# Designs tried in a protein design chat: VHH binders against A-type ATP synthase subunit C (atpC). Part 16

Target 1, 342 residues: A-type ATP synthase subunit C (atpC), of Archaeoglobus fulgidus (o29103)
Amino acid sequence: MITMIYKGNRAAWAYIVARTKVMKSRLLKPEDFRKLLNMEFDEIVRYIGETEYKKEIDELGYKFTGPRLLDHALYANLARTYRKLIEVSFGASKFLIMKYLEKWDVWNIINIIRGKMANVQPEVVDDILVPAGERDMDFWKTLLVKDIEEIVKSFEGTPYYEPLSKIGSEDMSKIEDGLYKVYYRELLKLNPSDFAMKLFLDFIKMEIDIRNVKTLLRLKAEDATPDEIMECTIPGGYELTEEELRKLAAMPIDEMIKALEGYWFWNDVQIEGKEVAAVEIEFDKVWIKTISKRASNYPLSILPVLQYIVLKKVEVDNLRVLGWGKYYGLPSEEIERQMVIL
Below, E stands for the ipSAE of ESMFold2; O stands for the ipSAE of OpenDDE; V2 stands for 0.75 times the mean of E and O plus 0.25 times the DockQ between their complexes.

## First folded at step 4 (VHH)

Design E04 (framework vhh_enristomig)
Fold by ESMFold2-Fast, scan of step 4:
Structure E04 (fold): chain B 342 residues (1-342), chain A 119 residues (1-119)
Amino acid sequence: as target 1 above (342 residues)
Amino acid sequence: EVQLLESGGGEVQPGGSLRLSCAASGFTFSRYAISWYRQAPGKQREWVSTIYSGGSTNYAESVKGRFTISRDNAKNTLYLQMSSLRAEDTAVYYCAKTLRYGSYAFDYWGQGTLVTVKP
């Protein structure tokens, strides 16, 4: 039957939140990342091999070495962790978790197509695939052996077909924005019929605001036109609506920054003297802090679960930055600049 | 769209010098840290040097004192002045807007410029 979301399922929320709390307790802490920043590549692999990544490091270490071992292990663990959340959830929690994790289908589509365009070996693309969305790994592996035209046809009848059909006539970056726009548009079609759904939709709208402010600042730094900025932003933000984005996109950067000071995401951000990438990381930190505060305010809800999903991805991103940075011989200060550490 | 085009490579004898250039387009050059990387035959790509938007610089220990990174923001161009070249410096040299691991596993690095140090 259809999955129904009901009011008054506190016991169900308590269960999934308790399971999530255990999983969250196994995440690396800021002090762990400080230790890792002082390690060389091989020492980092040994360190994470004694953490939640032990299973993947042990199993994949037999076949892979170097950064490929890290990519395989990190993304395999991410997929296993997300599938575990789906497995232990039910009713409203399972529905909302599955809807949120559909963004990993977008991640997989983008990486497979970019891999084909760059003539990257399928095995390298396979290192970073995450089958946590609607489609399983067998589906994604079949796409690795197809050409771009065949890959696009595989999405015929889905909402992702429209942006994918523009490959060859538009830049890939615009196709990617189109795919994420589809993901968020589909999520925002959900009816805010009860408190759980309203809480989920507010979270999604706030996530859109964070994505949009990062896009706006990046493209303004690149002297993009207002039309180009609007094409890359996502409608349906919490405060950064389509109308507000149109006004901001038309402003000179200094005027735009002053206007942005009035929005919820500006309170604790420092942008003066920072390059675009550093500013984007500051907004990622603001988002994590906001998620934490809201999850504390609504502790028997979807928010602690979404908090964990976000924090787990941030941890994987940080470990990947550490691994590749150390492998390439980047100084610790440069690696740290790419990381989101609170 | 970020585009980086490297040039200035060639063959040189040990102890010689070369200046590499990287022409940048598709981003506001002056606002970003830009790096040089190299890939020797049969070896993994490795970081060589970074210059930040404010003008400060960092170098790999193997090239410190021998290589000088610089930028010309008016020309959207990055330079690498290489001196006291060694056989071990033989590599294809790539420039990159500060290496980022956030979005995708691989990036379009361009063709690079080949530096061959041999007698």
Scores: ipSAE 0.316, ipTM 0.687, lowest interface PAE 3.4, mean pLDDT 85

Design E05 (framework vhh_enristomig)
Fold by ESMFold2-Fast, scan of step 4:
Structure E05 (fold): chain B 342 residues (1-342), chain A 120 residues (1-120)
Amino acid sequence: as target 1 above (342 residues)
Amino acid sequence: EVQLLESGGGEVQPGGSLRLSCAASGFTFSRYAISWYRQAPGKQREWVSTIYSGGSTNYAESVKGRFTISRDNAKNTLYLQMSSLRAEDTAVYYCAKHLRSGYSYAFDYWGQGTLVTVKP
């Protein structure tokens, strides 16, 4: 489907971007999150029940209570929203949206396997499954009742089988890295002959850079070897190519940090004195700001759509942190520290 | 692959003391904030205390001045020193990486728990 890959349709881009702008206008604002931080758990659920999550909260409220109701409603809404984007798109836009959202198949595979390994009840794993990728919820639910060996066998004939076949001989964290490497490797095979495709691929490469810098900083702090770092990083980044990563991994940490200051993602970050989670949030904020600026520069492209997809996930993550944090009685300052508010 | 194993629970009289331990593996312990939570029979789980990678601490109002959280990064172990114990402190105590979504999953936060019973 080369013609669909390389030829953009102005009507397709104008339409999907217009639909995306309407959806984006319904996202919660920074002031909404600050208001929610002053609410108790029950008030938060009531507030969210009057937003675009009303349908899911109403439908699931008879079956679930507490933070489980929020998790189910948030991820069900996320899946419905992403499915709606696919449904109203066509041609090149539909192809690229579907390719990007295949990431959620990786999310579902990882969480089902980890749930089995940790002997977690299937219904708890079901709380966080998102059928926004290639496979539907019926497929994912059949995996919840299978053992790990049968789950792995279910992916024979897919690119995900090779990393999954290493379960039992490698740590699960390496299997997860392998699954994401497969996802990104497949995306990077797309030909950048169309400007829309080039924007998409630059976006993917920059997303890889954000993952790689977080991995590099964490593993260097853990005194990991250069070979261990290379195993956990993803090749094909925008500036953190395999060659650059190999050079950085061999440097002492002080020299590495100084070298990293020259990269596009280092602007406006502070990592000194921060724990790993706080450093990750700083780079997530840089990424979201970069996406926003680039989407503004290319307003009739895939970028506003990808911006919405990312911002919608950030909103779900923030609401989940709010819900669980408030339910367990964490201080509002501590909850806010775990959120990505821009 | 986070593994957390709590220990040190048992039976004590009101006003007594216990020290709980949480042995951590599968992550770089020294780089993460770690929390204690508790769940009394038939009640919802509640946050008790957090210690950050830099050593600063926070406590729930109900335990301030009675409980002390600490960490030994060389041993990958978290501690909760409990003093002046009350009947309402009776609960299963859990340790967890500080709650966060996006980069982890709900069940990654919990250990198996250790039971503390305060009775005369």
Scores: ipSAE 0.479, ipTM 0.790, lowest interface PAE 2.2, mean pLDDT 85

Design E06 (framework vhh_enristomig)
Fold by ESMFold2-Fast, scan of step 4:
Structure E06 (fold): chain B 342 residues (1-342), chain A 121 residues (1-121)
Amino acid sequence: as target 1 above (342 residues)
Amino acid sequence: EVQLLESGGGEVQPGGSLRLSCAASGFTFSRYAISWYRQAPGKQREWVSTIYSGGSTNYAESVKGRFTISRDNAKNTLYLQMSSLRAEDTAVYYCAKDLYRGSWSYAFDYWGQGTLVTVKP
C-alpha cells in the first residue's frame, strides 16, 4: 500500500495555484470563441492582438502575415507561458510541471520527422514547434536542417532512441505511439511517495485512459486486429490496464462499446451517429470536465496547475483551427465541429 | 498510415469539364468527412467542398452549382466532378481527411500530393 500522506508547505502550493489562477483568468471563454466564429480572418487577428497574445502578435507582425503570424504567435506564447510556470514554481511543483511538459519534446520530435517524410518546407514545421520540454528552440531548429538519420542520432543515450531506431522498418504512426509510450512509461516510474505525487500519477493514468479509449474506438472502426490495437495503446491507464485493453480489443465492436459504458470516462458521452473525429472531441470534453472537477476537489495541489496547462493547449488548438479554417474559407459550422468548446 | 492519392487533373478549355479522384488507404474511409482544397499559383490554399460520412455535402460559394463532390465507400475513393470550368479554377487540387485541430502530431501524412488542373483558352 502506498502512503498518501502529503509532505509539503501548504503556503507553497497556495502560491503556485494563485499564480496559475491569474493565468487561467486570461484564457478565452466559450463566449469569446462564439464571437470569433462570426468574424473574418483579419478581425480574428485584431481580436487576438488585444488578448494575452498581444506581445507575440506585435513582435512577429512585421515578419509574418496571415495564419502563419497566428501560428507563430500562438506557439511562441504557449512556450513563454509554460516556461513562466516552470520559473515561478519551486520544489515538488517545479519537478512535476517539468516532468509533464517533457511531452512537448515528443511533439517536436514527431512533427520534425513527419515534416521530413512529407517533404514539407522547414518553415512550416517551425511554425508548430513548442520548446516547452527539456530542450530549447535553438536545439529544435538545428534538427530542421538535418536528415532523419542525423535526427535519430541526436537522441542516442535517451529513452527515445529505441523507438526512433525503428524508423524505416515501421510505419511512422507506430513510431509516434512508441515515443508517447516511452514518455508515459518514464512518468509512471515515479514513486507515489506522497499525496502530491499520487494526485499527479492518477492524473497521468486518467490521461492515458482518454488516449486509449480514443485509440480503441478509432482502430475498431478501422477493423484493426487486436494485436494492432495493443501496439497503439499505452499501458498503465487508470482503468484501461493492459489486461483490460487486451480483453476489449478482442471483442466485437458492439460488445466492446457495451463494456466501455462501465468505465469512469463514459458518463455523459454521446457517440451515436458521430464520425470518429467527433467521438474523439467528445472524449476531449470528458477529460476537460474531469480535470476541472478534480482540481476543484483538490484546490491546493498540482491539479489546478495541470488544468491550466491542458486548457492553454486546448485554447491554442481552437485558435489554430479557427484561424486556418477562416483563412481557407471553411463555413463556421465546419470550423466549430473541429473545436473543443464546452 | 493514412495515404491520399489525387488524380484526374489536366488541361481543359474554359467551359470544359474534368473529374478528379482521390484514392484513400490506411483508414476506414466511410467513417470520415473528406474535403477538397485547391491552391492556385501564387495564392493561398482554399477549401472547395466537403462530403460527410452520411452523404451530405457543402460547397464554397465560388464553385456551388458547377462542382459536385461524391464518394464511393466500396472503392475508398472521393470524386470531384467539375463543370463550367473557368480560368480562376486553375489550381493544384488536394483531398484531406481533417483540418489540423491540435492532435498529438500535426497531420502531414493525410495531405495528398495534389493533382494539377489548368484551364486555358
Scores: ipSAE 0.452, ipTM 0.768, lowest interface PAE 2.5, mean pLDDT 85

Design E07 (framework vhh_enristomig)
Fold by ESMFold2-Fast, scan of step 4:
Structure E07 (fold): chain B 342 residues (1-342), chain A 121 residues (1-121)
Amino acid sequence: as target 1 above (342 residues)
Amino acid sequence: EVQLLESGGGEVQPGGSLRLSCAASGFTFSRYAISWYRQAPGKQREWVSTIYSGGSTNYAESVKGRFTISRDNAKNTLYLQMSSLRAEDTAVYYCAKTYSHRGESYAFDYWGQGTLVTVKP
């Protein structure tokens, strides 16, 4: 019985899911991306200017040109879209959406610090900041004018301080892994008190599995030690638990790949003859297909909402790859290879 | 930690030749596509050439037939042999691991510091 499974306000889930379906219907389709791959940069900007990005492109076009206009428009639209989703949600849906979107605080921290370390102009970092998490844009803009020591100090009293305090003694990639570990650890502390929470937590654990299998394959390709791999993986996966990761990390790559065939994320994946980056994209595709199937099975739940959040980010990522690739003069086939088009 | 270090730039007359090198560390070089990009004074950075792990190559139309990309997997080194150099080839040349700005990839990751090539008449 559905009523045995759904221990929530059915009308509340119906409402947010209906709003989400309308938003999802406005996403670019595979046909749109194939058209964009045959366009030059200026044509792409014009095309996108006639879509859901019209507001941002019109408003930002007076100040920015080239890929900076595209980045600003894409991430400003992403923030506006996520904020709208929070605004139209309430109760359990609002709580879970806000918890998931806290990931954008991690995104902002990483990009600001990497930008400082690489001596990137603050304005360029500002192009990709997304104030969709707990902190607003004013907070993030204040960090752009601070040095790394001051930025780290700004997180004292938060769970993010511990990994950030290791800047200077650890590689930035390990600091990034530490920040994502904090994010996922905090999410996994949530009590599975009802079916909505159980669906949310299963989604998070499966997302961790996708991150971990990509990390495992990338680091094995880089001949990393088992200890190095374990430092870069996130505990709490759905099937790819800490114990399973230790076993896999210790295996020779061929044995590891054979063992991975038994996990949920291996079905329908095509990795033969692909480079590491292409393999990572295959797992991104597996994740999107899995989210779609599960959202279809639980249509009056948090899953269609999380599906939309993920698909909107994929669209922004695809458009960014397309824009910068075309701007640099990369061949269309190389750009397409880096896009997630289902 | 991914590190890329370019070398071999310098001054050359039109029609001359130069060989650029890029020393790579912090990843399994043989498993990744590696690219050359360049940035001329007052211009945007543009892609020049890519060599894939399998050895296949691709070139920007402006350099096709004049530049040759190659790799030495044993030395973790990428090369760009430039011939028939023109004034418009004057640029800082950058070595880059496969272009990526998607997902958790960051726009400023995995670029070398560059090596200057000046074609003077």
Scores: ipSAE 0.304, ipTM 0.684, lowest interface PAE 3.6, mean pLDDT 85

Design E08 (from e16 with R100T L102R Q104G G105S; framework vhh_enristomig)
Fold by ESMFold2-Fast, scan of step 4:
Structure E08 (fold): chain B 342 residues (1-342), chain A 122 residues (1-122)
Amino acid sequence: as target 1 above (342 residues)
Amino acid sequence: EVQLLESGGGEVQPGGSLRLSCAASGFTFSRYAISWYRQAPGKQREWVSTIYSGGSTNYAESVKGRFTISRDNAKNTLYLQMSSLRAEDTAVYYCAKHYTSRYGSSYAFDYWGQGTLVTVKP
């Protein structure tokens, strides 16, 4: 039945899925990360400089040194890659890709504000901006010359204004959570008018579940109150709805963990003997495996495209962990524990 | 304004002990992982220890079993209890927060303190 539902849309997705498969083939393999874990920082930079990151490393090498060079090169490449994906997409695929990548508007807002708070030079923030959402680079550059109060005022009349208005009265991490809540709330308003939209929305709801279970476990380990947990979680999950989260947040941690065993994301997770940060990485691994399986089941859909978008971000995150960890002398085993290698 | 102020450094003999403190302000201390780093004369800065918001800890192999990291969230203060000090532990010790309280949520802007000097007499 899924095959029959799909027949009407297969041609519309074939092109973008084919382009995405080519891009996915250029991602680093688990074997590459094992090699990198045996390298020192300078060797890692040299290795990455011979990959698809060559352009950015060459262009930024005179401006930045150390792990900051890697960070800026990685995010500049991420921005270029996502913009290219949008540019080669069309119609329904372009619409859904752009809706998903609006997440990077939240990334840009957060990092501009954090950069202002840290008194970081505007050009440093400019290098990590990812103009993959609905707003272009010209928009983001206008914010770099404004103070925090003016930036907040720039979002009056948008759903982002309410959480941004709390800057100064709430911790920035709560404001970040508020901004991501806006992003997900707006996405969940999309009408599931066809099977492609239904697949997209289920993907978004499942991504919310992964975010929520990580938040729940981290905050419970910190002995946070149920109200504090609810302020940091996102409503509209696939199984971790607002109602379910309120029930779980009220439980003692041992009872909560036992209750979580019944949820879809628990099946392949190994938590025994792991600290909270390692458990969060296990849920990231569960998410990647779930995306891969679902994309294989629906190969002519938005899912292979979303799989690539997520895997590209995971690669950037892994390379950042490698760069910072090696530069500051963390042992390779400790670095590996912080990576999502799948 | 994010501020980190280290204190407690000084001169000690080999085998001695010191407790370093890092007073934090301008952010919700209890919600962030905070780390100790050190920089010996003429060497690159290196990681020493991290304590996560939930209380779990990690240590560099060279200090494991000798140093203990702890936090007092009510006082917004990070501690490093150093014992069995060696000449190799001579360094300026820095308190640091990377502004990535949740991995992948935002970029890491380094918040470094001024440092506190620990000298272990050879």
Scores: ipSAE 0.375, ipTM 0.718, lowest interface PAE 2.9, mean pLDDT 85

Design E09 (from e16 with Y99L; framework vhh_enristomig; at its last look DockQ between E and O 0.54; V2 from the best seeds 0.00; counts 0 for: pae O 3.2 > 2, grease 26.7 > 24.2, SAP .722 > .668)
Fold by ESMFold2-Fast, scan of step 4:
Structure E09 (fold): chain B 342 residues (1-342), chain A 122 residues (1-122)
Amino acid sequence: as target 1 above (342 residues)
Amino acid sequence: EVQLLESGGGEVQPGGSLRLSCAASGFTFSRYAISWYRQAPGKQREWVSTIYSGGSTNYAESVKGRFTISRDNAKNTLYLQMSSLRAEDTAVYYCAKHLRSLYQGSYAFDYWGQGTLVTVKP
C-alpha cells in the first residue's frame, strides 16, 4: 500500500523521473540487438554512428580504429550521459545518483593503475574514464600524470586506501575485488532515514544478492572453502544475510542449489547444463526484470533513475561484446550467449 | 588470477600437422567454454574454434575439417590438433575465455597472452 510518506515525496521526484524517461526512450530495444546480431562489424559501426553515439565516434576516430574505437566511444558516451544525469538532478536525487555512480570511481582507480602497469599512454586511459560520483574529470586527470605510489597516496584517509596499499604485495585481481567490496560496504552505512533512502538501500541490497549468488555458484564450482567464500561475498544482502551466506557456504554444491531455490532471485531460473558465464547472465536477466517491476511499482522515485543507469550500462556491455565478437568473426549464436538480452 | 598459457607452435611444411596446447589456471577449467584465436602477420585477429563445457565444438569455416579442438579437464588443458596446414594458417595462436572478460572489473589492456607462433613454410 501507498503510505503518507510515499505520497509526501512523490512530487519531489517528478522532474528527474521525466528527464530519465526521455533518456530511457533512446536506449536500444532487444529487437535492435537481434537486428545487430545479423550485421557484420562495419555495418554495426555505421548503424551505431547514426545513433546517440555519433558524437563520440566522430571525435575519437582520429585516435582509434576497429572495435577499440567503438569501445572508447561507448565509454565516452556513458560518461557524458551519466554527467548529464547528475547535472539535471538536485537535492536527494543528486545525492543518491552520485552515491550509486561512485562505483565508476572504482572503475577509474583500477584502470588508471592497470594502465600504468601495462605502460599504456595516458590518452588511452583518459577516454575510458567515467567521472561519475563526487570526483570530477579534473581529479582523474591529475592522477593520470602520477606514478602508482603517488596515486595510492592520493587516497590516504579514504576507505579505498587499505586495498590500494596492498599493490605490489597482492595480485591486482585481489585489489580490484577489495575496491568493489569497499564501495558496497560504504553504501550500506547510509541511514534509511526516509522512504527514498529505504528504496535506494533495498535496491543496493538486492544488487548485492545477485552478486553473492553468482559468487557462491562460481566459488563452489571451484571447490573453495567456506572461509574463502565468506571473504569474497558481501554481507548485508536483501535475503543473503551474513547468517544465510555462512549456512550456504558450508553446504555441498547440490544442497546449496536446492536451498537457493527458495530465494527471490531463483524465480524460473534454468542453470542445468550451462557454463558459469551463462549462469551469471541468467541472474543478470533476473536483476533487470526485478528492477523493471520495482520501478513500475514506485514510478515517482529513485528506482526509474537507477533502472536507466543499469540499462545504459547493460547496453554498453552488449555493444562491446557484439563489436568484438563480430570483429573476431564469432558466430552470432556465441555472441548472443555472452549478451544480456531479454 | 586467470591465466592461459599457449605452447606447441613451430615451423612446419605445407600439408603438415601440429598440436597446440593451452594450460589453464586460476579458474574451474571444466565449467567454461574456451576458444582458440589467431592473428596472421598484417591481418586482424580472428576466431578459430570453441569447445563448450559439455564437449560440443564449433569451427571457423576456413579450418573446418582440418582442425580439431579438444579438452582434458583432468589436466586443465585445451588442445588444437592442426592438420593439412596451409601458408594462410601462419599466425600467432591464442586461447581465451568469453569476451565478457574484456569489461569485467576493468578495461582489458592485457586480455591476450603471448600466444604461440605457427609458421607454415615451403
Scores: ipSAE 0.687, ipTM 0.872, lowest interface PAE 1.4, mean pLDDT 87
Fold by OpenDDE, look of step 5:
Structure E09 (fold): chain B 342 residues (1-342), chain A 122 residues (1-122)
Amino acid sequence: as target 1 above (342 residues)
Amino acid sequence: EVQLLESGGGEVQPGGSLRLSCAASGFTFSRYAISWYRQAPGKQREWVSTIYSGGSTNYAESVKGRFTISRDNAKNTLYLQMSSLRAEDTAVYYCAKHLRSLYQGSYAFDYWGQGTLVTVKP
């Protein structure tokens, strides 16, 4: 029975990993991005229109043009892709994938609220939603016709109610941060009941570290106070504990940078002479490499799946940067500097 | 909040010169690249020039040799010195800070000012 359960679990992981591998093979390669960097905007759109993004580009072409078309198509594809991933998953894999992708629910909540605050038409807000999380598009559409108060009430009984209830009395940026903190807090409440869960939680904690180090560097560069920095960081990191973050936040920039060299995510990151955005990209690269390595070490686990999810997002972000940059006539070198290409 | 405010626009004759300014706030100015864009009537917005945090500069081919981008970090101000102005330089000029989202991405590629109008007219 134990052998059967083990075989069953192993087979389950093998299946989802195999499916994910196929999906991963469809991602653009670094060479593809290099080619795209030498193209004009219209050429890029044509090129992308012949790839996995064709469906979305064709479907949205009647409504959008230019870089907006590309953006919406990319996000639509991303959502479809992630939904597909959920559909082909089952058991523990499905659970973990959905839990991870819940961050997109937070993203949608934020965009809906911002849209309402700015008196944006519901149709416009609808266009920017990305149903890649736990909730489907039908759910989100129900919120589009509600006022802010009704939206907030819709989340009563959920962990997200608390930050949302502060709308009107607190800065929106803080509310947004609060929502993401809730997201991560809820993830970290999961019990490491088995090896898969442990790997998942470690992944989450490492992601938190990446986010926190970026936040730390950005805010420190902007002369934020330690308290301000701590308000913007997420507790529960892999190596960056709250205590350590507090210490780092209180250091001068130079000392802080030096202290950061001892953490898993440093991996020879060069900060000197670089813009904050460039440094953030370096951490993204480290993150991608780290995930790749860990996924290779645990091939029959959730890690290859999570790796794909991350890579898909990176691809979409790269293409967005590329599209906007080319549309506005930025030189290729400048565009490339804003991309994560490995 | 990031704020950019352009000034210095106006009417100038062909061959003339004009200096634009962009006052920046809400971020550590010296740590970021900042750019000039322009949008002519009926045309798409186009990149004009960028100055990086390290002081290096880049220009569109159409303005190279005529425009000079500079920055005063102490004043949090970006400048664009325009010389040998041409009719085709007529546009609303925008100051922009490039943006990369830390989370799920942004629909905004840059932070933009309100722009300042430059009209090159005989």
Scores: ipSAE 0.036, ipTM 0.561, lowest interface PAE 3.2, mean pLDDT 89
Fold by ESMFold2, look of step 5:
Structure E09 (fold): chain B 342 residues (1-342), chain A 122 residues (1-122)
Amino acid sequence: as target 1 above (342 residues)
Amino acid sequence: EVQLLESGGGEVQPGGSLRLSCAASGFTFSRYAISWYRQAPGKQREWVSTIYSGGSTNYAESVKGRFTISRDNAKNTLYLQMSSLRAEDTAVYYCAKHLRSLYQGSYAFDYWGQGTLVTVKP
């Protein structure tokens, strides 16, 4: 039975948490980012080449230069890291890790399709694929040479077919939202049969809340109608139920912001006088802080593992903004403003 | 659909002036910081200037005192007033939202617009 696969004892969780703690110790710290912010682009690449990213920088350095070397190395390292986490896991932990990482199938689908629509060469798209989900790299490489109709056909019989079948009749942003809705819907079909599973599902529902509050705030700033907002939100939040979201979406933005003060994610968020992007970064910081607190409270559970998965992605995102920002010559304070430093 | 369309480029004599425009659509222009970038032939793309939603500005050292960034939120339009133009200002000029949008979440391959060419005669 599927519910029996994810049940594990304390010894099983202790093992994967210990392995994850070693991997987490290799993450760049805020002090590392402070040093990097004072470097020029070439110095950044050299610094990164002496960290956990050494293998990728060494292997790719003969083919690529500039920020494309950094991009390719970052995503290749991300993929290798996530695959390693799956490889060293077993039983219940492996099941949940694999389910969570299926979001990278959605990442790959979206980037392949957007690349096709923008007439980007398949080689460029290949460099940013993250084969860490359900499908392997061979599958993704076969899609790179197909046209959009054949790509959509490749998902026939899966839950992802429904949003993909709407390409050409709906905006691509709605297709992307639909893909993430499928991902989360399938996760939420898992039942909270014990406390370990409840921790996982609560994490997922809280992640949905963070995603939905960002969508709500962004679309209200764009004067979207309540129906347009609801179309873009993901069902199944922790506190932001469909009814709560519809009430909030119907409010004037100032009233809505006051109403948001009653939710779990609010108390550390500053919205006043901030741009939409800055507000979204603040919610990312709230999420990271919340994950860290919950992982500390339940240290022999899936939560430390999920924390690491999220933090690794945040690190990659930060390094991309840092690298491209320095390459383009942006002031360090502007680059730092766009980073999520925990 | 987010779109930023650059215009106003052309050929100009050294010491001359040009005014570039960037028409924005698909997002609430007034709620975002917007930047100008440029890319000279055979060189890397470089940041030129940013204007924030509150109206404050910042400039690359190479253009301070010569270029002025401004925005008209009623027309959803960003401007770059360029004066005292030099040969090294020859480039394709681009406008863009913040880098975080380009490199996080869903990857957007067409984030950069077409740009507008500015040629300063030698």
Scores: ipSAE 0.501, ipTM 0.813, lowest interface PAE 2.3, mean pLDDT 86
ESMFold2 (binder alone), look of step 5: mean pLDDT 81; pTM 0.813

